# Ledger of designs, part 13: VH-VL binders against N-acetylmuramate alpha-1-phosphate uridylyltransferase (murU)

Target 1, 242 residues: N-acetylmuramate alpha-1-phosphate uridylyltransferase (murU), of Caulobacter vibrioides (q9a2m1)
Amino acid sequence: MSQAPKIAMVLAAGLGTRMRPLTNDRPKALVEVAGKALIDHMLDRLVAASVETAVVNVHYFADLVEAHLRAREAKGLAPRIVISDERVQALETGGGIKHALALLGEGPVFVANIDSIWIEHAGAAVDAVAAAWDPERMDVCLMLASTTESLGFHDTGDVFLSADGLVRFKDAGEIAPLVYVGVHICKPEITADGPDGPFSLLPLWKRLAADGRVCGVAPEGLWMHVGDPQAKLAAEARLAEA
Short names: E, the ipSAE of ESMFold2; O, the ipSAE of OpenDDE; V2, 0.75 times the mean of E and O plus 0.25 times the DockQ between their complexes.

## First folded at step 4 (VH-VL)

Design b23 (framework fv_ozuriftamab; at its last look DockQ between E and O 0.87; V2 from the best seeds 0.00; counts 0 for: pae E 4.4 > 2)
Fold by OpenDDE, look of step 5:
Structure b23 (fold): chain C 242 residues (1-242), chain A 121 residues (1-121), chain B 106 residues (1-106)
Amino acid sequence: as target 1 above (242 residues)
Amino acid sequence: EVQLVQSGAEVKKPGESLRISCKGSGYTFTDYYMHWVRQAPGQGLEWMGGINPNSGGTGYNQKFKGRVTISADKSISTAYLQWSSLKASDTAMYYCARETVYDYGDYFDYWGQGTLVTVSS
Amino acid sequence: AIQLTQSPSSLSASVGDRVTITCSATSSVSYMHWYLQKPGQSPQLLIYDASNRATGVPDRFSGSGSGTDFTLKISRVEAEDVGVYYCQQYSSYPLTFGQGTKVEIK
């Protein structure tokens, strides 16, 4: 068992085109779900997990995102905020981390997608990921949820999880019981050899998984992906029931 | 530049075997799933199945399962679609298509030029 | 299997006209994409994830929708837009396409 990371990469640079018309005048990060901005839902989770620094990449409506984050930081409602500027070009998940390597420093980091909202049933899900993290055994530790019980993610699933915690990605046309729900711990330097410009973490994860270096944990709870206005409404309905 | 180059047109008789190919270039072949899509003459597109070139894992449309085999040789960045016994109804254009690797919303970002297979007595 | 039904099956438009194509699914779809197959060519990606234009796709093309109903719009159709448009879902296996919408220019 290793100590939980104190730094998080918060991925907030997406265009959020599927969230239109809600993103016509604001970034996806600032779309409210149940009266709270998407990015604030995640920041609250990170604060609860004692994250001290949040590196946030910005692109679409970057100034609005930055202003929002600074306001929360000033109120003591967020970790120390460090902006990773992607105004020139959105770099996707892998590219974003690579671009922010100097900001992230040395050691493992949390990586969090802002479009993931969840209801916890048995303790803090982020803490479960931290508890499973072992840098000697793995380079990536994924937060996972049931394919059939989660909302808004891949209906065909993403991965299989072995009894000893190893992740296997599904093959083409295969249905997997678990989905990645937008939070993980990684050694950010795994992105260092990626191409310049935008690239996804997925090919990198698949290669690492083949080498037995990707693990996962599936804490109890309800995970919801907010990718469009309908998903937003569904998430709000579930949150209202909680 | 990403390219998918398929083998040439085939003219076959019912009962004959056939294997057609799709060679990927300009990218890491094993990082992307490859799919096959059929288009009968004058008809729409129909997904047949796909393969993970790295592991060899395959998935099939139930309609084609048992009738076709999808495989890959990663050493030469090539995917295959093969029949052990062709039928007249197998007459169609066959496309290979690369599946993207973005975080959400898997789709076919590159397509081969197609292989026309004609099966007639 | 999720069935996708496009409307209309075919249309004829004049250059400059607005064109609207719909795609209706039998079940809710998380991921919908659009392809264009020009005459004598392979399909090509047009719109991914309901509303994102693929690289090189002109801004006269737009996509929208969620759940079971999706729409592709061409604000001002051009001669080069002739072909068959297909919606495609990646929510469940087997992957499925709409029956296609043939777009012709008068």
Scores: ipSAE 0.344, ipTM 0.767, lowest interface PAE 1.3, mean pLDDT 94
Fold by ESMFold2-Fast, scan of step 4:
Structure b23 (fold): chain C 242 residues (1-242), chain A 121 residues (1-121), chain B 106 residues (1-106)
Amino acid sequence: as target 1 above (242 residues)
Amino acid sequence: EVQLVQSGAEVKKPGESLRISCKGSGYTFTDYYMHWVRQAPGQGLEWMGGINPNSGGTGYNQKFKGRVTISADKSISTAYLQWSSLKASDTAMYYCARETVYDYGDYFDYWGQGTLVTVSS
Amino acid sequence: AIQLTQSPSSLSASVGDRVTITCSATSSVSYMHWYLQKPGQSPQLLIYDASNRATGVPDRFSGSGSGTDFTLKISRVEAEDVGVYYCQQYSSYPLTFGQGTKVEIK
């Protein structure tokens, strides 16, 4: 119903410690999969969904990330890049959004991790999230994938999805059929009352889900979490087969 | 300051029932899962199961399913581990542990001090 | 169930020595964590998600690895580091721990 967000928060401030040795001299965002940097894979997906501005947080090798993004803009590539500086301290998912609130403007935004890559089997996945978004019903809308159609995510899963699109986070020891795959739409102001410094979005999502304010959609495709060197090789093999 | 405080040591006979407790303080009890981990004398750590204190939903290691019950009372921020009929093989130290909420895999960030359960005839 | 095997099962070190402990899984692990249980104490978190130090953990502790092989290192062991170290996977249920590595100081 509502138009897709034109602004995205791209979370690129991670240390990439699991990617070592690939991240000894570069940030995870600039690690290449199939010849293209992880951040470029995500930015290209967001552009395809009509995103016009990406707010990118930077911390580890921040100067290299900024140089890469400036070079990308110099080639005439969308989106317009705005840097959210976390050089002093990495703020995690919730803290990163809270810190960037003034840069995100009014209204809902996409939020994207840089380490999710996927192969689409039916339509554009990010567009499916936008089509599901309803600000009257939702504060958060998650892009989800079946545990059987995802690599490098939890085998235990993250959530259950009702027929009406409502998300329930699994109980301890429970196996859920769907995982969160690193893209969502949210009202960024949900982070405004969070603590100063680093914090995760997950406790906030669990509280909002209990109130029926978290929805999700599971587009058809194969999702790959590029969290370590072996996962990078696995993703490259799957992309070569596509 | 986050603290998990467990009930005191127990000495029981085979066939007796028992319930031990773990009280959380210094955080919102319903925002975190609580797990039980067992350690037999001189042995390593064994995951028994966990609970979502908000919903009461539980999951168990199959080895312990049906032998113990995990529950929680969110009004007093307390989780429980219960046996209907103890066996000598239940002699162990029992820890509660809080599962933190983290985007890249959850872990046990705070642990109770442990409850020693001794079952002997 | 994913089984975790630690090596060595025990070691004796002198203050200032480098200590290396490994943890091998029977299948690929998404998230590996490390805990220390000091004598007479409950376990405490050292490293989460392979390589992140928990708050308050000294920088002499570091973790690395992915897939089936993970490593915990203590660059310069101190007397207070005595105890049993456990790896723990959070990829599938049941959650499992390694058998433990006992570290003693000479």
Scores: ipSAE 0.466, ipTM 0.793, lowest interface PAE 3.2, mean pLDDT 91
Fold by ESMFold2, look of step 5:
Structure b23 (fold): chain C 242 residues (1-242), chain A 121 residues (1-121), chain B 106 residues (1-106)
Amino acid sequence: as target 1 above (242 residues)
Amino acid sequence: EVQLVQSGAEVKKPGESLRISCKGSGYTFTDYYMHWVRQAPGQGLEWMGGINPNSGGTGYNQKFKGRVTISADKSISTAYLQWSSLKASDTAMYYCARETVYDYGDYFDYWGQGTLVTVSS
Amino acid sequence: AIQLTQSPSSLSASVGDRVTITCSATSSVSYMHWYLQKPGQSPQLLIYDASNRATGVPDRFSGSGSGTDFTLKISRVEAEDVGVYYCQQYSSYPLTFGQGTKVEIK
């Protein structure tokens, strides 16, 4: 627990096209679920896991994201905010981390999407990821959920876990029991050799997994991808029942 | 620039074997899954199966399982579709298609030019 | 297997017309994509994940929908838009395509 990253990269640069019309006048990160912005749901989870600094990338409605985060700081709410500016070009997950390398510093970081909401059944899920982190054994540790305990993710799954927590990505046409739910720990320097423009983390993860360098944990809970307006309403309904 | 270049058109007789190819260039071949899609004359598109070129792991549409073999040779960045015994009903255009690596949005971002296979007596 | 039914199966449009194509699934689809196959060409990606335009696709193309019902719209058809449009799901195996919608430009 004492080895948990204190820095998180928060991925807030997406266009949020599927969330229209809610994203016609605001970024997806500021769409509310149960009265709270998506980015605030995730920041609160990260703060509960002792994150002290969030590096937040921005692109679509970047000024609104910055203003929201500065207002949050003005209220005295953690974490400290550092902006990674992608106004010129959205860089995707891998490109965004590479662009932010100088801001992320040395050592492992959390990386979090803003569009996952979850209900915990057996302790703090972000803490479970941190507890599994061991930089001698892994370069990446994924937060995972069962496909039967998740909504808005695909039915065919993403990965298998071995008994000791090693990740294997499914092959083409295979059904896997677990899905990645938008939070992980990584060594951010794994992105350093990628192109300077946009690129995804997924091919990098697959190469690292082939070398036994990707691990994961699957905490118990209900996991929701808030990808469109119907998913927002469904998430609100489930949160009201909890 | 990403390119998928397929082998040329084939005219075969029922019972003959055939292997057609799809060579990927302009990207890291083993990072992307490759799929085969058939299009019978005048008809729509039909997914046949795919391969993880790094592991060799395959998945098939049950309709084609046992009738074709999908394989890859990563040393030359090439995927293959193979029949051991062709039937006249195998007459179609066959496309290879690269699956994107975009998170949770698995779609085919590049397609080969197609290989026309004609099977007739 | 999830069956996808497109409507209409064919249409004839004039340059400048608004075109709407629907795709209905027999069960819920998390990931729906759209392709255009121009005459004599291989398919090309237009829309991914229901509503995202692929790089280089003009903004006259738009997609929408969720669950079992999806729509592709062309706000003002141009002569180059001729071809067959296909929806495709990647939510469950086998992957399936709609039967196609042939768009002819007069």
Scores: ipSAE 0.342, ipTM 0.747, lowest interface PAE 4.4, mean pLDDT 90
ESMFold2 (binder alone), look of step 5: mean pLDDT 92; pTM 0.947

Design b24 (framework fv_ozuriftamab)
Fold by ESMFold2-Fast, scan of step 4:
Structure b24 (fold): chain C 242 residues (1-242), chain A 121 residues (1-121), chain B 106 residues (1-106)
Amino acid sequence: as target 1 above (242 residues)
Amino acid sequence: EVQLVQSGAEVKKPGESLRISCKGSGYTFTDYYMHWVRQAPGQGLEWMGGINPNSGGTGYNQKFKGRVTISADKSISTAYLQWSSLKASDTAMYYCARETVYSYGDYFDYWGQGTLVTVSS
Amino acid sequence: AIQLTQSPSSLSASVGDRVTITCSATSSVSYMHWYLQKPGQSPQLLIYDASNRATGVPDRFSGSGSGTDFTLKISRVEAEDVGVYYCQQYSSYPLTFGQGTKVEIK
């Protein structure tokens, strides 16, 4: 129904501590999987979904991230890159979006982590999120994957999905069938009333979900969380089989 | 500023009922899960279960399911752990602990001071 | 259920010594956390998600590892570091802790 967002917030300000030794001399965003940097995997997915501008937050090895992204643009590759500077302090997911509000403009945006890679079995996954988005009914729409179709995520899952596409976050000790896999659409202004320092999106999502304002979609595919060196090798093995 | 304050020590006889409490302050109580962790005398930590204070939904370690009840009253920011009939084997220190809200790898960021429960004849 | 085994079960160190504690899981663990329980006190968070220091934790503490093997290191132990250290997994229910490693100062 509504036009897909043309702007994405790409969260690249993480320390990458779990990726050591791979992150001793580079940020996690520049760690290569199957010969391609993690951030390039995500940017290419966003471009395929018609994203025109990516606002990228930077902190750990910020100069290397910026240089890589400018070199990418110099090769003629979309999207246009806007840097959100967090060199002084990493602001987490919610704080990062709040800090970038002036750069994100008016209207909904994609938000993407750099450490999710996937194999599609039926159509483009990012397009499925855009197709599910309805700003009259929701403030957030999550890309989800089955716990049986994901590697490197929690066995316990994150959420339940109703027939109407609404999300319920699991209770303590519950096993949920679906995990959040690092891409969503949101109204970025939902972060405006958050604290000025670091904070997570998850408490805000739980409040919005209780109000029926969080949707989700689970496209067919296999999702891989590249959180550490073993997960990188596992992802490369699965990609080689595809 | 974030604090979890637990009820005081209890000395009980086998067969008696008991409810202990954990009051949260300095944060929005319904935004975080609350868990109960047990420590028998001279032993390590054992997860008992937890609750979502917003929904009242609970999950239990199978070892404790049916032996205790976890509940919460969000109007007073308090979580509870209750026994209908205590046994000597319930003698332990009981901690409440708040679960963070990270999407991946949630952990216990704040702990109560503990409630010592002694069950003896 | 994922069982966590810590090594050593106990150790005695002198102030300034390097201390290394390991935690081994029976299955691959997505997220491992470390807690310290000082004598007579509640557990407190030291390290979350294998390698991130909790707020207020001194930089002499560090964590590493992935899969089934995780390590906590204290570069130069201080008298205030005495206590029992626990690893804890968040990959599947029930949530489980290691048996603990008791650190005593000589």
Scores: ipSAE 0.306, ipTM 0.742, lowest interface PAE 4.8, mean pLDDT 90

Design b25 (framework fv_ozuriftamab)
Fold by ESMFold2-Fast, scan of step 4:
Structure b25 (fold): chain C 242 residues (1-242), chain A 121 residues (1-121), chain B 106 residues (1-106)
Amino acid sequence: as target 1 above (242 residues)
Amino acid sequence: EVQLVQSGAEVKKPGESLRISCKGSGYTFTDYYMHWVRQAPGQGLEWMGGINPNSGGTGYNQKFKGRVTISADKSISTAYLQWSSLKASDTAMYYCARETVYEWGDYFDYWGQGTLVTVSS
Amino acid sequence: AIQLTQSPSSLSASVGDRVTITCSATSSVSYMHWYLQKPGQSPQLLIYDASNRATGVPDRFSGSGSGTDFTLKISRVEAEDVGVYYCQQYSSYPLTFGQGTKVEIK
């Protein structure tokens, strides 16, 4: 079938305002959970899935993020890092990918947020997304978690998943059983027709889902959204029990 | 520019039917959910329910489920709130509000000007 | 349902004063938003997801908080800021609003 993407877009350009005071003097990507920076948790997961290059967008404390990533490379650690510079203006999820299109190369890529941490109960979660990817059927494949097996995500959920892997975004006022947990595979060119400047991937995903082009997989595990200092402490407590 | 334009004020008697409207413009109507929020005289805001205009799928605050119907006609970018039989307690200002799509939680970014519904004998 | 309680229920401020409004939830809230309803007008978005200013909202407005306690601050209130402020949770259905805080400007 298809091979797993070798390139990832890592979204590290967030302001981290909810993480204050931890982000007063550092970007969210460099906040530590259990002694390791958030960006390193995600990069290690991507390396385990055979990612060779990470394109990382930078904005808030961009110099610190770059220095950290170059120090990581100097230790001989994969992946190879390519910086997508958003120092002038943060471009959100869709705008960030559109801005980085020339750096992402040909073909599908992983896209990863830096604030999702998880405990795996049945194999490697990122590998499960790669195994589910089918470019003939999909433009996007989302990593999903049950609302009952996640901390720090909202109780309303985001999506329903059909038996054949198709995603349906919930209707207004509907409670969905699954939440998007910050890792997906996509054809990055889907962002090419987006507006100039900042925009979210979510309206694009809803249009593609209506066409049957968004799929997902819900690997077994516990997912933790590290969005604020309380959530960081909660995640550290759960990791210590693992 | 995004705007939501609602139908005009209504004065009705108990038992009468009514449908009020909210027309969206300046954006792709089917890309955003539309919600209805009521405000009884001198009171705060209360969420009634919402609709996905693309699918027609709806969700309701249980307090209003079965008492009102939310619908939309995407060909004219209009959402509706309707009652089959009005009660005096339905007297309120009714707002439509657009739900933006956001990865950390959805919010109401644009609101209609409101439709005052007065139900009296 | 998550009940939201705002404090104070009303206040009177002079132009240039600092205004602080709090919103307390009966259970943990993932996403808290703030709206302003000026007299005779529709509500308008001020702050989304606890701390992000909506487009066009002046820097004098700021939000903070997580879990069950959230705060909206106006660093230097202006005459145009008169109205009722509402917090709103997006964690569970039904979506709920606080009872409102009325801000009057002298």
Scores: ipSAE 0.284, ipTM 0.721, lowest interface PAE 5.2, mean pLDDT 90

Design b26 (framework fv_ozuriftamab)
Fold by ESMFold2-Fast, scan of step 4:
Structure b26 (fold): chain C 242 residues (1-242), chain A 121 residues (1-121), chain B 106 residues (1-106)
Amino acid sequence: as target 1 above (242 residues)
Amino acid sequence: EVQLVQSGAEVKKPGESLRISCKGSGYTFTDYYMHWVRQAPGQGLEWMGGINPNSGGTGYNQKFKGRVTISADKSISTAYLQWSSLKASDTAMYYCARETLYEYGDYFDYWGQGTLVTVSS
Amino acid sequence: AIQLTQSPSSLSASVGDRVTITCSATSSVSYMHWYLQKPGQSPQLLIYDASNRATGVPDRFSGSGSGTDFTLKISRVEAEDVGVYYCQQYSSYPLTFGQGTKVEIK
């Protein structure tokens, strides 16, 4: 049947301004949690899910990100790294994928933010997304977590999940029980008709969800958004107990 | 160019009904939520509620729920705020604002010019 | 409801001064945004998600903060920066704004 994607788009081009002062002299991707850089936490999760190539976009302190990734490869660590250069302008999530389309090849890919860390309570979370993926029924499959089982995400939530795995984005003023936690599988060509320059995936996801083309899965675990220095300390405390 | 154009100023008496409008242009109307924000004379900003123009689904600040109705007509890219029976305390500037769909925390990226509603006897 | 308190309530600055405005929340806020309302105009977005400048906003504007405390800074205030600045949280409903900080230029 369908095999898990072998390629991931890793979104590392953010400015990390909420992480200051930790990002005064380094990009957010290289901020350490429990002695390991944020990007390495995510790359290790992707490797565990059999990802062979990571396309990484770079902008803020791009040279430091590239040097770190080259050093990682020099140690013999997977995945193979391909740099998508956004030094001139950060393109956000949708623009970053659109810019990288030629590097992502044909077929579905994982897309991962670098600022999500989690503790698994039942099986590998990234594998759960791959197991839920069905290209005949989906254009996007989101990794989700309960607002009550996550730290550092907003309490209003993002989405509702049906028994059949369909995602509905909440209406204005509505509270949803699940948040998107920074990993998904998509057909990257959905970005091809997007605007030039920076744009978010979210309007595209909402259109696709209205057509029944966005699904999700909420694996058991604790998700931690490392968005600021306090959240970094909170994540380190939880990881030390695991 | 994204633009939100609101209906003109209104002068009404207590007990009268009123509907004001906000027309979006320069973007796909159904891709963004539309919200209403109130500003009483000399006061700050207060969120009233919003609508998903694609579904018609609405959410309200409980302070205003039952006192106003938010609706939208996607065929003409227009959102509405309506009162069945105005009170003098409804005197305020009313703004519509578009909610951008940022991944983890939405914000109001474009605002209408405002509609001044004056309710007096 | 999350209540937002801004400090100061008003200030008067000379062109070229550094201006600092703070916003304190009664509980932790994941997403804080800042808006400027110039006299007789609609609010306009300045900063979203604590620290990101909106399109077209000059680099003299910067934002920072997390948890319950957020800050907006203008490194060298210009005459056109006069108006009322509002913080706004998007962590829980109802969405709330701070009471506003009035900035006047001498």
Scores: ipSAE 0.397, ipTM 0.759, lowest interface PAE 3.7, mean pLDDT 90

Design b27 (framework fv_ozuriftamab)
Fold by ESMFold2-Fast, scan of step 4:
Structure b27 (fold): chain C 242 residues (1-242), chain A 121 residues (1-121), chain B 106 residues (1-106)
Amino acid sequence: as target 1 above (242 residues)
Amino acid sequence: EVQLVQSGAEVKKPGESLRISCKGSGYTFTDYYMHWVRQAPGQGLEWMGGINPNSGGTGYNQKFKGRVTISADKSISTAYLQWSSLKASDTAMYYCARETVSEYGDYFDYWGQGTLVTVSS
Amino acid sequence: AIQLTQSPSSLSASVGDRVTITCSATSSVSYMHWYLQKPGQSPQLLIYDASNRATGVPDRFSGSGSGTDFTLKISRVEAEDVGVYYCQQYSSYPLTFGQGTKVEIK
């Protein structure tokens, strides 16, 4: 698609502490689900959506992540990898994007977590996000899933979605029907005025949503958050059924 | 420097109304949810409910729904917890707590110093 | 509602001892947090999302766990660590806390 971003920010700098003992000697990005590393699952999804370059931030076991990605490139596999170095300090989601701004170029980008895996029931989910993206209307477009069609995400949900695609974040104590499942498109410059050091995208998204600048799409499928060893086993069981 | 400053201790009789406050400073008040947590004498912590100060939208623990009202005035960065008619069972320490949203889940990062409410004849 | 049970309910430790506190949930929890309430003070955030130390929290504190079982450890307890420790889930409403674990220093 002409409107689809060709560049992705892949957030791989997490400590993976909830995944222990699997992350005692490797980063979460290299934990295997159904015989494939988590980062490779996500990169393959981005390639299928015509992403040409992935900017990957690294921190915990950064050398292992970097070596894996260079080995992947050496096999002739897309996308082209650009490393965003956070070895000194992990910068979280917002700080990681702000740090990588010069590497992301001009224009919108995909942003992807490495710990979301899914089974598609109707078309390619990443393509659905690209098809929903409209830079005239939005600064952020979230991939969403129903709380009833997702595993390992919070039961309280994250957001409500209006008929025209606008996102409203739930109020305190409110249960929302949809969760954010780790892929979005954004204008990365929204992070430019953020604090120096680590910070999360979520407060920024809430402010933008209040201004009507956050949209979303909920493609049909089953989403699985691979946050701990039990969730890894559950995801492998569901993938084996598909 | 983030601070949550609560109103002073209250001594009330059953049937009286009361409103206690929690004033936030050192941050953008509307960017963070505010919650109320009670602690009865010698007991543990119990979540009462919370508010989005930007929208005014509230959520309650069913145990307290209809018995208290949570509100906020964003022009003065203050959240409130209100009773129309106090009962002796409302005797407790009341804390406000700010909710941080993050990829690590939502949690209470800053707490007020507490307001002791004593309801007795 | 998710009920959280802490063990032990109380303990007495000497400075330098290793302290272990557990929190068990009646159903799987995605987000578990830990707070410390020192005598006469408000609760303060200690650990968020099972294992992340809050700003300013010493590295002698660590958290672990997933699913229904979570653990808080103090590698070498100090006098300032006296207080009541609470686990708290943020997976479903109502938000719930454990009953607390009182840590006393000899």
Scores: ipSAE 0.389, ipTM 0.756, lowest interface PAE 3.8, mean pLDDT 90

